# Designs tried in a protein design chat: VHH binders against Fibroin light chain (FIBL). Part 11

Target 1, 244 residues: Fibroin light chain (FIBL), of Bombyx mori (Silk moth) (p21828)
Amino acid sequence: SVTINQYSDNEIPRDIDDGKASSVISRAWDYVDDTDKSIAILNVQEILKDMASQGDYASQASAVAQTAGIIAHLSAGIPGDACAAANVINSYTDGVRSGNFAGFRQSLGPFFGHVGQNLNLINQLVINPGQLRYSVGPALGCAGGGRIYDFEAAWDAILASSDSSFLNEEYCIVKRLYNSRNSQSNNIAAYITAHLLPPVAQVFHQSAGSITDLLRGVGNGNDATGLVANAQRYIAQAASQVHV
Below, E stands for the ipSAE of ESMFold2; O stands for the ipSAE of ESMFold2 at other seeds; V2 stands for 0.75 times the mean of E and O plus 0.25 times the DockQ between their complexes.

## First folded at step 4 (VHH)

Design b16 (framework vhh_nb_b201)
Fold by ESMFold2-Fast, scan of step 4:
Structure b16 (fold): chain B 244 residues (1-244), chain A 121 residues (1-121)
Amino acid sequence: as target 1 above (244 residues)
Amino acid sequence: QVQLQESGGGLVQAGGSLRLSCAASGFTFSSYGMGWYRQAPGKEREFVATISYGGSTYYADSVKGRFTISRDNAKNTVYLQMNSLKPEDTAVYYCAAGTWIYVSGYEYDYWGQGTQVTVSS
């Protein structure tokens, strides 16, 4: 059993706002069994420890706390396949370069299966405490790490399409996960990036709304992930183009 | 009927500049994303640049810092300013329009006929 009410400088970055980060993590996990909480907390601690070893977090304590909340909440919902996410990203960027999106459309099938499972687990956070598990393992591995995709090309497309103020914050968070030596962090980066790809975000209009509402219900609105809120806003903006 | 008419192509010396224009008609221009693609002889069509209905831009790595995409909604026109041109920029340049080009990731709804750009060494 591990507590999330206090952080160790030896395990987690010293300059993280312990109170805010712990509160975000605690609220994200309030609806799960203590055993599942312990597993999730250990995985989040490993990710944060790895991020700390990559360096700079001191100037953005609030962004780091938000990252902890995102990681904790997404970790609850990820049984998922990093290969499916990487395939969607690579197929999308190839489509942008060539003007041919047939491969991208084909890649969505496996990815939708992964996303559907994730949404079910997130819903269960509210309804059925103790059913959620986060496990580090082969299911999140993709030929060694899941980091084999053009991160900058994908995020150029994501950032180009809307108000970038919150997206720039999310970019920094996801880039830290992408640059991590931890394969779980790399897989989470792939998953988040794939979810925010414009065409994927477009498909998930209702689903993004549900995730946003659940995150607000589980945690404080200020501590909830801006990533899901950004995806929802992006989808809404895309939909508004139909009506001029 | 939707129409996209490209203009501004031609022959230019390496290091020179060209400005391509694409005049659009038959749809609500201000609600569409616009893009430029190019195709060299014997090669696949390649993405160059896109601009959303809101004015956000995205560029291929090969043209970043050299090309600038812009739009004028009052004139229903999208532009591609091409600076520091290289022989490898030689291609037919196509204008494209789509309701969700930057958000859907699917094919463009409409394409122009293309305009030839030739860069001599």
Scores: ipSAE 0.000, ipTM 0.189, lowest interface PAE 15.2, mean pLDDT 59

Design b17 (framework vhh_nb_b201)
Fold by ESMFold2-Fast, scan of step 4:
Structure b17 (fold): chain B 244 residues (1-244), chain A 123 residues (1-123)
Amino acid sequence: as target 1 above (244 residues)
Amino acid sequence: QVQLQESGGGLVQAGGSLRLSCAASGFTFSSYGMGWYRQAPGKEREFVATISYGGSTYYADSVKGRFTISRDNAKNTVYLQMNSLKPEDTAVYYCAADTYIHVSESRYEYDYWGQGTQVTVSS
């Protein structure tokens, strides 16, 4: 279920060009524990599985671009991850402007490769929960095809593709998390995924709950092998769609 | 408010056909994906067919080649043409709507649901 927005419409600027919403999201991620960050990456794999089940990725371009934005924020400290995600986001905006999504589709291969790398890091956290850390924030100096990618500008383009009511709800949820700084009661992964991708949010959120419970149990020595295998299958399924 | 109203259910003999209709109101129908799900007694709700706002169709393997989903945006209506019906198709059929199509067995995949219409296939 989606949480009812309890904040006023006037708490978020209606002019998306000021970049305020993207700044709030980036700052909120800085207050999330490494375990919650790893859960967020795992939740993103569920979104990819759902998109793969729905057919051609070009018809789901906005959802894929939003997914890439989330991965970029979570993987800012991993070489190449933010750049691959920024390439997907920039190719998406180019496709919207031109009506031609061929470049967008071509960007998905490297992106899925980096998603697989992030899944391997989640496995390390599941085995040794206290050892995984990420530097949260966009990568600087990304280059693709000889061009420099501006990740924050690309992220703002994703937010600009959403309507004002959706952005207001998203801002209120991340603002609440930022102010409380309580990762146990305010899981930012669940909040962001619930509000960033409304068409698939309910199914994804329910799946994320089960994954969160399993991952929490691993701290007590529970077997996580099935979780990793399932996530790898989701990524493989998504990757197979890129070549059709 | 959003409303989905199914019709066209009933009793039919094996090998026969039925056409279900779902009339929608309270939202911009042409911007929504529409789906059909069914629930047999004692079983969970299962996916049958879905159609995107752009007209792309997807079917459960159990109904491929027998059922056809279609839509009429001028009438705000989605249809399910059911041919070569089998006793195993006996269920309550539900119409569903979402801004996005979902191809899954989950009864909670879609945001809006109709009240359902009974389909009974006798042998």
Scores: ipSAE 0.000, ipTM 0.115, lowest interface PAE 18.2, mean pLDDT 54

Design b18 (from n04 with S56Y T99N Y100F Y102E E105P S106G H107Y E108D; framework vhh_nb_b201)
Fold by ESMFold2-Fast, scan of step 4:
Structure b18 (fold): chain B 244 residues (1-244), chain A 122 residues (1-122)
Amino acid sequence: as target 1 above (244 residues)
Amino acid sequence: QVQLQESGGGLVQAGGSLRLSCAASGFTFSSYGMGWYRQAPGKEREFVATISYGGYTYYADSVKGRFTISRDNAKNTVYLQMNSLKPEDTAVYYCAAGNFVEISPGYDYDYWGQGTQVTVSS
C-alpha cells in the first residue's frame, strides 16, 4: 500500500466543507468491495452495453460523461490529449441544453483514443492515489467548456490552485476515502444525489462497480480500437430510442 | 544550461547506509518535482522515490521503510538517504526533474542526471 510520509490519518481534517470535497466519482471507489475489484472484471463492451440499457438517451450519454469525468479527475497531469475527456463532458452538457448530441458523438473518438493510450497510468492512479499530480484539470484547460454540477466545479477549483497546501489536503482526503470502506458511503451517496441529475445519480449508483471494472478491464488489455467500436455501437443503440 | 549532478555513490557493505545528493542548476528548482530512478546491469530503469515542490513524498514498494527522499530549496539540492542496503540495491542511480507535483515512472521528465554508481557487497 501507498504511504504518505508527511501526514498521518490523525492529521487529515474530519470536517471537510463542500469547497474542499474531492470529485464525487473518486469518492465512489468506496462503494466497490476489494473482492469485486480483484475478481469481477467486465470488459469495456459489456460496460457500454450495460450503460446502453439504462433507459433514455440522455441518461446513457450521462453514463459515458461520468466515465470521462472519472478519467479526467484521476488523470490530471497526464500528457497528451487531456482535453479529450473534458470535451466529452462539455459536449454532453451542450447536448442536454441544445437537444443536439452530434458534438457529443464526435467527442467520443478522441476520448477513447486518449483512454487507450493512458490506461496503465490511469489504473495505477486508481490503485496508488499517492501518485496523483497537480495540473489544471482538463475541464479547466478546455476554455469555454461547461462543468457538470458543483462537485466538478469544486474539484476544478482545487486543481487550479497554485497553493501546495490545498493539494496536500486533497491528496490526504483522496487517500482516506480510498482506504475507507462504507464508513462514509452514506455521506457520499447523499452528495451524489444532491449534485447529479436524478437519472445520472441512479446510473452512477447502479454502475459504480461497472465504472471500477471499466478502469480495471481497460487497464488489463482492452484496446482503444475495441473501445471506439463499442462506443459507436452504444451510440447507435441509444439513437434508436431518441425522438425528434 | 540545465544540469543535474549526482554525488555520494560508492561501495558499501550489506546493511550499511549511503546518502546521495543531486545538485540542480539552470531552472527554477523550487517549482519542480524531483525524483530518483535506478538501473541495475541488464535490467530496465526503475522508479525509486519522488518528492514534490511542496514536500510530498512517494516511494517504490521495494525501498519503503529503508530510503528517505528530501530536498533543500535554498541549496537547489535533492537527497536520497539509503539505509539497510541490500545487494539487490546495486545500480546506477539517476536524478530526474519534472514540472509535476509528483513524478511517476511512466512520465516524460524534463531533465535527467548522468547517474552515480552504488555497489552493495555481500
Scores: ipSAE 0.000, ipTM 0.108, lowest interface PAE 18.2, mean pLDDT 53

Design c01 (from n04 with G54K H107D; framework vhh_nb_b201; at its last look DockQ between E and O 0.23; V2 from the best seeds 0.00; counts 0 for: pae E 13.0 > 2)
Fold by ESMFold2 at other seeds, look of step 5:
Structure c01 (fold): chain B 244 residues (1-244), chain A 122 residues (1-122)
Amino acid sequence: as target 1 above (244 residues)
Amino acid sequence: QVQLQESGGGLVQAGGSLRLSCAASGFTFSSYGMGWYRQAPGKEREFVATISYKGSTYYADSVKGRFTISRDNAKNTVYLQMNSLKPEDTAVYYCAAGTYVYISESDEYDYWGQGTQVTVSS
């Protein structure tokens, strides 16, 4: 009888699906066990739920896109790295300082490719949850595993581009993730920071509808393979239109 | 002159209940996350429960459904209601405070209490 309880599952009632961003992300978050979340990640989850409850599309789009990315990072039992995100962050901040964004434009393909690979992991929560705990997250390999980037310069740019009170609160929490000794927390900090860079945020703003459909499918327990492919296509389309 | 003072520990029979309190002074309590951690003899300190400055709560799997964390910002106090106690809950319980708390022990926790002993007999 000792092998019967080798892990815990949290079986709880799901929130009603009313199609609103808040309900969609709440349902998707329920697929991630609390033991897979740090306290800082739970605080980000609360900010994103509040942001999703706002009446404007931009807040809802940001909450949905960030939720998808964070859940994807949490879905790998063994964390990957943050190298694609760190490269985007450093290339963008270099561009802000120099006026030359060629490096930033070149960093976008690998970053959005990495995002697309991570979206596949979200669907695995539903169709293959037992195997996902043993999966290894995507890794590009770089010095420091993606911890080496100009966090403060990036957040200066993010906060300057928006008057959202949620971003000020989020900065404080993401800074704790950035300073954590936990590699998964560091990866999530880099992803959130990269996602919120103004031209990157615009890609997710444009693709948020398809990401919402994906999260709704996963949150309802549906096999979302087609929805992943659709989200990947919309992200790639929006990314091809980035002009800085 | 920051202080975190735990109280409410003691001896209790298995299946019983205790309520721990942690009174805070010397900092702006309402802007801090608060948590409870415990350490049994010969074991590392482990996470029990936390409550964010906005009131969101999080629990270790081993205590979910039995323990409830709450805060009273008017009294600068955090509580841990402990029901259905088991001998495995025997430990020194510590109150901790941080601006945004992490579940791992780290330098990011700004303040720790001295601890209160909880002993559950069977």
Scores: ipSAE 0.000, ipTM 0.295, lowest interface PAE 12.8, mean pLDDT 81
Fold by ESMFold2-Fast, scan of step 4:
Structure c01 (fold): chain B 244 residues (1-244), chain A 122 residues (1-122)
Amino acid sequence: as target 1 above (244 residues)
Amino acid sequence: QVQLQESGGGLVQAGGSLRLSCAASGFTFSSYGMGWYRQAPGKEREFVATISYKGSTYYADSVKGRFTISRDNAKNTVYLQMNSLKPEDTAVYYCAAGTYVYISESDEYDYWGQGTQVTVSS
């Protein structure tokens, strides 16, 4: 098997050591194949590089969503640790509210060692509160969390209440993302499903096809940074209109 | 329509070299991670190498130091340079594409090519 400590210090941190962490997350990490750990670390490092390079809210939001997706995917088969992704995103939300991201960095530490420490760059970033009409903090990618496992039932209920060909097209695209089971597609599908109860879905339809454009963009393989930020923006906007 | 087309396979003597190419069409290549897998007769597919849309690479232990994965976004092509080939490298090699978050599990890639045969004689 492959170990993380065999890789280049510049690309993949050598000081990741499962035995050095004492948390439940560290024990969960021991169940993950060495190859999957290495690929996950590769993905997280690229996400952190992209966030640092761009330095805007969209990139920060994209980085958090993608990281949560990776953690959710790795944790899916591990009893009792299925909701690790919820802790990551909740720590991020706490950081936004307090202006302190120590908790967010700490929540990544057991999985990714000193890669999480690169998030010290967040301390240099300004998050515009005006971009957060709805909090980035609801749980995403929690195995057994209902939303992911309720996906087909939720969409079947929406379809049964609508005769719109537009809604049928959206269903096919979102179901494709859900069924792909790559970490980003699962994250996006879970986030959309969590917020697209029938009243919210109706608001999206009334907003001139914005959700179809978003889903079409994902289906066409567009850059994740903009697409995740746009998904969060459209869902937050629609969700805010449910509560008058 | 989406297509991944492998080429460059063939018969080579142990210690020799081959370069595999995978030409992609029908999607925004620069937004996708790319990977190479191989399958020997009677075995399941095994991971060989991956390259992200950002250019970061990772290799299986069995090929590390001998194989190099690279990409050319202008040509929508990913390459696998195979050096110091061994008889145990004999397999059908498959190109795979996944969206912006790349993970090693084979059933999580979005697109797969048809494969190209590599045979290494002793």
Scores: ipSAE 0.000, ipTM 0.315, lowest interface PAE 12.3, mean pLDDT 58
Fold by ESMFold2, look of step 5:
Formats: C-alpha cells, structure tokens, sequence
Structure c01 (fold): chain B 244 residues (1-244), chain A 122 residues (1-122)
C-alpha cells in the first residue's frame, strides 16, 4: 500500500534552550535536595550539572534525561528497582556479542514504559507532595533488584560510541555506584548505564526537549500532567525508530 | 606510584586554627576529586570535606562554616583550613583522591594518605 503519513514539525522533540538546561535541572534537583540520598549520588549530580552547562546539544540532552530518571527514583517514598534497566542492558550486550538484537528490541517496551512511570513521579513532587512519601517506585521484583548485568560490556559499548570526556568521568562514578554496598547507588548505576546505551541514548537525544519542558514546569511549581504526557509521547515516538 | 602526603597537623588550643596540606604525586592531579576524612579514637572514619576536580566543595555538617577545602593544581596540593577548632575535632585526618569524581564515601576513593594527627586541647 501507499499510505502517506504526515506529522507536523511541532510533534518532533523540542530543542533545548541555550544555557537553560543547567538552570532547569538545578531547580528540579531542589525538590529532592532534602531526601536521604547517598553522597555518591551527589557526584553524579555535579557531572550532570556540568554537562548541562556545555554548549553542545548532546551533553545537555544526556544531562536532562539522566537527571529526570534520578529525580524520579529519589521521589518515591519506597524506592523502585532497576530490573527493567538490567534487562535492557543485558539484552543489548547479548546483541552486541551475537549480532542478534531481537531480545534488545523486545526489552525496549518494558524499559520505556518504566521510564514513563518515572516521569509521572516527577510531577507528583508538585501536585501530591504529601502522598509521595507513601508512593512505591516502579518495580518488577527480580532477583538482585537489577544488580545482575554485564556492567563492563555495557560501558565498553557506551565509551566506544562517543568521545565525550564526560562519559569517561561518568564511567568512573557509575562503576563505584555499581560496586557500592548501597542498594540505591546500585539502582542509579543501572539506570544511568541503561540510559547511556547507544540506541537508548538516541531516544533521549530526540526527546530531551520534552523532558526539559517537564522539568521546567515542575521546577516552577506547576502541575505538569500535560507535559508528562507529551514527554511520554515523544519518547515512544523516538523509541519506535530505534535501529541497531 | 601514587602518593598522598599530609602535613600541618599538631596540637592546638580550642578556638585555634590549623591548615592541613596534602601533596599529591603519581597521577594527573587536575583530573581527581580530593577529600578529607578523619578518624577519632573508637569511632569510624568520617567524611569531613571534598573538592571536585573543577573546584566545587562540600562539607560535613559538623564542620561547615569552620573548615574550608581548597586546591592548587599548579602545586598538586589540596588544603584544609580549620578554624574555630573544638576538642571534638581531635582525630587523625586523611587525604583521599578519586578519579574524575566528587567522592565523599570512603569506598569510592582510589588512594589514601597515611594521615596526620590533629589534637585540640580544651
């Protein structure tokens, strides 16, 4: 058949404002600043703020996407797990070894569904702060809670795909989070690693504008329910275009 | 070989000041985060202050406003200026280094110095 589909340019991910990504994520971090977070996670925050201050879109997009995931994880009163992240990491690294990415493609739906649930938690910081301490973060309930994946193979692929100096620095921090005795640190390591897998990072590269709008709305204290839906839509659209 | 050498410790009366130094060698100092920890008798080693490779600083609540961490990349040295010292600050102070990170937990540092004794008399 010869079906022609047209989409307007305003349905494509929005561009990140020059220099505004750093301000946006800084305000978003203020909402979780009083949580009992690991000081190791503060090292990640510093790198992401520095990435967001760079003049290139890729660094800003990466910083925004990772910040949203971390803030969502810290927002729930009962932390979720990293099982969706571990599954996508292992499926990807299996694909790199074998040349067969069918398992990876199957893992993307559950992973990005999990990401979408996390974005809802970010809005709850504003509209239901009293209820958030009773919320449960997204969890699949697997053995190890998402600690069981080929960390080094994943990071070999991540570092091979980019010459960003921030990725080398981030590897060192995330490796320590991965090896920490703290389960929150382990979960953050898995989420960061999954976000940075090359085809996953491309999804967030395209959707970073919508995630930035969400963080800006939350940072201003506004109900961002529509911005969550918009970010979920852009992520799903970008994810449907993944090729490996 | 990485080496961290602390200096500047000693005996000081309460309310006094000391400046600790940590001279580093054997690695690219400007790429490392640096930190200070301390360990009092019968206590676990505790975080005091850290400075990222780009100069951002963080402090334990117990020392905030009294201690200042700084670094001099030209001298490969990190400093801890300790003012308004209290007897509770008595401890062995350790310098630590971590690759490309703001490292504040002991199991996240690659290298540790041998320590320098700070004793604050009442």
Amino acid sequence: as target 1 above (244 residues)
Amino acid sequence: QVQLQESGGGLVQAGGSLRLSCAASGFTFSSYGMGWYRQAPGKEREFVATISYKGSTYYADSVKGRFTISRDNAKNTVYLQMNSLKPEDTAVYYCAAGTYVYISESDEYDYWGQGTQVTVSS
Scores: ipSAE 0.000, ipTM 0.248, lowest interface PAE 13.0, mean pLDDT 79
ESMFold2 (binder alone), look of step 5: mean pLDDT 85; pTM 0.870

Design c02 (from n04 with G54R T99D I103L H107D; framework vhh_nb_b201)
Fold by ESMFold2-Fast, scan of step 4:
Structure c02 (fold): chain B 244 residues (1-244), chain A 122 residues (1-122)
Amino acid sequence: as target 1 above (244 residues)
Amino acid sequence: QVQLQESGGGLVQAGGSLRLSCAASGFTFSSYGMGWYRQAPGKEREFVATISYRGSTYYADSVKGRFTISRDNAKNTVYLQMNSLKPEDTAVYYCAAGDYVYLSESDEYDYWGQGTQVTVSS
């Protein structure tokens, strides 16, 4: 069950053919013009600035959800992230059921390693907008794709943290990707879902100051390489402080 | 509950100017992105301009350098200043509001106004 859903389940295909689901991600990049790519970069910059200024978890969750969605679409060719993401989701839902989150905390290290790589991607997009031609690497797949986790339990928690219309839209898109027969689409669904889990989103938001400083520095032509490395370390450190 | 109300449309000669306004109510205006779209007779709805909740702006190539979007959060109003108007700018102009939506994707905006007619004569 989900808290808010502006689309009925009947509007979202339960099973999607490979060509349909995979084209949603690749076309979202390949068929937009340079203006739309610039708008996407602008939105990421503004969301990260907003994250640094907000103290309210619901607003933070909304900002993280939007940022994670854009980053996941831009990094759709990173299949290795999906296995770490699926493990985070499974460990989280197991923790909710059992009351023991030790496995969840242990799953965050590998997952945030991949998040750190995505911070470097954001830096590259800000410096070189021309690199925004999406290139999909070969689909390596994760065992079972992203479909061997409790999707509905994860999204019940995500939607309960915010009633944003964006989260409803993201839920519909991610559910289509989750139900796809294509492993790349399943992997992207796991990636997005893991980033939006409330404790994961909270840890990511705790690093917002570093990410905002990175974008500010890049916008002024400053060398951002050290800031990316520092952001990666802050995310890893913040992950170790999660007690849920 | 929520409403967007456009005004300022009309008839103008090529090379002229118009300023459109969109008054918003029923939601927290300052946290929403605002956009302008247009639809010419017999054509699809087309993106014109957008302004984020933080004031950053983006324009369609067809209007860049001629149109300016702005907002006044104290008045819950978004504006579109249209300069150097051409006959091909003739359309119904719509105001739209969205919470973190993809700014050029019209079907992702949450709220829409009723539209205001702009006619540019040669």
Scores: ipSAE 0.000, ipTM 0.165, lowest interface PAE 15.3, mean pLDDT 61

Design c03 (from n04 with Y53W G54R I103L S104R H107D; framework vhh_nb_b201)
Fold by ESMFold2-Fast, scan of step 4:
Structure c03 (fold): chain B 244 residues (1-244), chain A 122 residues (1-122)
Amino acid sequence: as target 1 above (244 residues)
Amino acid sequence: QVQLQESGGGLVQAGGSLRLSCAASGFTFSSYGMGWYRQAPGKEREFVATISWRGSTYYADSVKGRFTISRDNAKNTVYLQMNSLKPEDTAVYYCAAGTYVYLRESDEYDYWGQGTQVTVSS
């Protein structure tokens, strides 16, 4: 579900356009008030919860695996974030198992705060549509959402290889934030797009998917091995609780 | 400490093939995305191909179907297989490494090689 429902059509605040993407995203996250941060976190939580809740056993196991993959990718190259990433995966698995996502929601704040404090990762997660600007993909329906060229090109590429129903909701939420008259909402949309869209595209495009392969690049030796082992164990636990 | 070294360039006839290699050292190769760029005399540097740390590939329209990018993590090497070469492919080819999820623009790469010349005659 979308937390903010009313937005300006095709309006992009000057603050988003005038700054360099990495500096704008970092500043946006740091300067956005707690209410807008909570709304953004809640929207991400609702999308992931809906993905888990609407699926069968295989879909829920896949949702956990895909979530672990996204988190691992966001965490790649950040010193000391293995625990923050593990906490989000653990809390999500607990949410799927219990039907209570309060702990998962609480784990997202520290995780995104940790990501936001690392300027190198913010620079490295800046979206670049490049050749995707010329991609053609399925049409997406969104009430109240205007078209944003670079955003549309990225979504077109993702949709060529992925589950359109899940991505349509995420697309609508981010697009509405981007078209908001509120500069803080647009800054949050820029942050979400830069940090979530490329990892989501990568996960959906290549998987059927080896969660092990995705997690191999996270952290160093023992930390990466621990994340892989924990992710596999939690996927098995979630699968057992949901299907049996 | 970080080094990217290209090899495999040279002179080739139109319709021929070349395989470029880029040997990397000084960083955790398997965690980086790799790309190839080229620059012809008097022109801007242009994107050729990229391969993510997971093995996802993306190509410029001008080389799609003719060029193939691949990587060997055991050897810390990225390759560019160039088939059906045209005179328009004549350029200095550069290898680059970066940690961006989408590697499409030159400013997204952290490290660059010195380049290797490819010349395609009619």
Scores: ipSAE 0.000, ipTM 0.125, lowest interface PAE 18.3, mean pLDDT 53

Design c04 (from n04 with G54R T99L I103F H107E; framework vhh_nb_b201)
Fold by ESMFold2-Fast, scan of step 4:
Order: C-alpha cells, then structure tokens, then sequence
Structure c04 (fold): chain B 244 residues (1-244), chain A 122 residues (1-122)
C-alpha cells in the first residue's frame, strides 16, 4: 500500500496557492493507490444515489458538493460527468450566496444519472491516471454552452461558507499549516481530503494508515499532536451528515 | 530544470498576423497541457488559449476564430497562430504548462515562461 506520506514535495507540484484547496485535494488524490481510489469512488457514488433517492440531499448539501468535487476531478475528460459535477458545485455555491438551493437540487438528477451510467468508465480512468489530468476541452461541452467552470473558486466558496463549520475549520487548519512552512504539501492535501465524506476517510485509513497517524506525520509528529482530536471530531461530524 | 522559452513576438500592423512559439524542456512535454496567457500594462494576466496533451483546444471568446493553438510533441513546442490582430491584442504573451488542466484558470498551470512582447499598431 502506498500512502501519500511516501511522496516527497518533489513529486507534488510546488506551485500550490494556499487559497486553492481543490488543487491540493486533486494532487493528493492523484497519489493515492488506484485500487483504493476505485473503491472510494464507488462507495461515494452509492451514498450519493441513496441520498438522492431518499430526499436527504438537501440536509447534506455541503457533503454532496464536496463529493461532486472529487468526482469532477476523477471524471476530467468525460464531458457529461465533469459538467454534471461542475453544475452541482456551482449550484451549491450559488445557493450559499443567494440562500436559494432550488438550482442545487435540480442539478443532482443529471449528476447521479451521469455517474450511474459511467461508473465503470470512471473506475477505468482512476486505474489510468494519465486520463485524469487533462480535459478533452475544458468545459466546452457543458450545459453552460462554452462557459468555463471554475472548480477552484467554487471549492473555496464551499470551504468559506457558513453551511458547514467543520469545513471552514478544516480549511483554516490547512491554510495555517501551509503558511507555517513546517508541513509538506502532501501531508496538507491528505489532511484536507481525509475530512471529506466517511468513505473518502476510509480510503486514507486503507492507504495511509489511521487519520491519527497521518496527522502525526505533519512536521515531526510533535507539531501535529494538537490536530488529532480535531481530525477525529471532524470525521465524526462528517459521518453524521451521511446515511449508509 | 523546467524551462519554457517564448519567441515570435514583435510589432505588426492591425489586420496582420504573428506566430508565437514556446519551446519546452525539463519535463515530459507530451504529458502536459499547454496554454497561452497575455498581460497588458497595468492589467492582470488573462487567458488566451489552451491545448490538452491529447490535442483538445479551448479559446477565450475575445480570440475565438482569430487565434489557433497547436502543439508538436516531437519538437516539445506549442504554437499560437494569431490572425486579424487588433490594437487591443497588444500585450506580453506567456506560455504555460500544467499537469492538471481542467479549465482555463491560471492556477492550473505549474510552469510559466518569461513572456514575449506583441505590439499591434493601428
């Protein structure tokens, strides 16, 4: 099992803006074992389908949007899947800003439809990492008709939203670690990604060990000691937002 | 050592054409997406065009139909053919390379060239 802690900063792009959490998450995800990625994606997609069918998605909008972000990254190069995921993320951001989530709810149907139809293809793209790194025409085929979808801006808006205090706290912790210069980009990215839905956290347990051990890997372990209780609390809080 | 070296800039009359080239070294060029950005004095950098490692292209509305981006993996070079140039196209043009290129956002690009000046007179 290869963990992202085994990858040095040399293997992770150095030009990471501390305000671009989605880029950090995407890079960290890229270094997780392909088998674990495939399992996580299938588990997350099944949970999203269950939430949609049970009508629970409105109460878990932030978790759904975060999961859509991961799927959008992994579906880069599949226009229907990438566009549907981008629409979920952008509609969530619009809902946070306006207080009206009708557009967000309307975006979920096409998203689950595309995910369901392309599960095997998405899994194959995870197994072939080269396909994940490039779009076949950035956002050209999306419902916005040539409009560019800004995943990074939408992700930053989600992290900055008041809809989820644990996501905002998570972002502040990561930004603080990045600014301190005593943490590696791979460890920061792992921390961010580990605080998404429980199935994503399970992938990190399988590939990087426990969340506690992963966080102790930040700096010399001693620097990370204060974060373990917070990580456990955030994972438990995320779990309370997902019905499995 | 990663390097991106632009060339082909210069002075041209409105309605004219220029071809920019960007020679890349120090990374696996064929695996990277390439882009062109421009910056006029006192303004932020704006997107011009991008091409994926598979050859898919996307253009800013302001240049669509006039500019063409292309790549030659055997020569580790990306090109920008600029036709029907206008005074508002005057800017320093930058070549960029990114391993993760989803959209035309500058933060998707990991490496940047030093730029080449394009001046279009009326």
Amino acid sequence: as target 1 above (244 residues)
Amino acid sequence: QVQLQESGGGLVQAGGSLRLSCAASGFTFSSYGMGWYRQAPGKEREFVATISYRGSTYYADSVKGRFTISRDNAKNTVYLQMNSLKPEDTAVYYCAAGLYVYFSESEEYDYWGQGTQVTVSS
Scores: ipSAE 0.000, ipTM 0.126, lowest interface PAE 16.1, mean pLDDT 54

Design c05 (from n04 with G54K T99E V101I I103L S104K E105P H107D; framework vhh_nb_b201)
Fold by ESMFold2-Fast, scan of step 4:
Structure c05 (fold): chain B 244 residues (1-244), chain A 122 residues (1-122)
Amino acid sequence: as target 1 above (244 residues)
Amino acid sequence: QVQLQESGGGLVQAGGSLRLSCAASGFTFSSYGMGWYRQAPGKEREFVATISYKGSTYYADSVKGRFTISRDNAKNTVYLQMNSLKPEDTAVYYCAAGEYIYLKPSDEYDYWGQGTQVTVSS
């Protein structure tokens, strides 16, 4: 089972407000409860939004089940959220069966409403995914066994260029999923990674195999060889970026 | 030809310390992940510690706070500093190198060393 790690309010992404970022994005963080659950819920909402917009996730039913587990964990203790989460899961299952995801997309509004204090702010975050950035920090040790593929090298390169601790827990979640050595957990790990650090998803695309269709769904138009070459170039560039 | 050569093993009393070294040759050391694994008599090989090419470290719960893995890319060497040793740490310690890091013993590592014996007396 997938469990979401607890994040403190001090782990809010640091590079969102660099003096140039949208004040709306900064304000969205202010309207999220400063509990660990609220910060994690914001990440899950981004994942669900992208799934709804792409429409090519019928083969990833197990990724939906794992995401449902995360949603259930994050909504624990918040009145009404469990019901909203169940509606999202049921609507996605119906979309997979029927080929029509309109109901799934409609179910996200009530879910956002239950976990956020202002639907307009949450919706603006959801519709502007390219404007939401996450800080990364030095890699911490993660509990659990298994395999760590080439994505570790990409994470290390990116983390070496940052001073934030926000994504250390998310890195550990991704590492645990990847260490499971099953294609469904690898798909979820790739999906989470693609939304936080796209170059990391590129690095392990070919080695993870089962994530080929998922990556096609989240980003258009490169073959596996090109993605690996681009990831290696990004790793070299990230490693050469030194803060003075 | 690739070689991994472990050294620094020996006999030590409980509570003592040892430093293991693994000297690598025949590949670009700085681009590889390195790991330490151990095997006690009659038992399966188990994970001890790994270090990525960027220096990220991971430890088995049984050694956290007592063991430290480190690397020196200029010397093509990975180290395992072992403090507060216990009789349960008695095993043959193996060095491994690979493009991928494994938190469990795996035949998928590119290279394995021959091992060095560590014996902790009570």
Scores: ipSAE 0.000, ipTM 0.125, lowest interface PAE 14.8, mean pLDDT 53

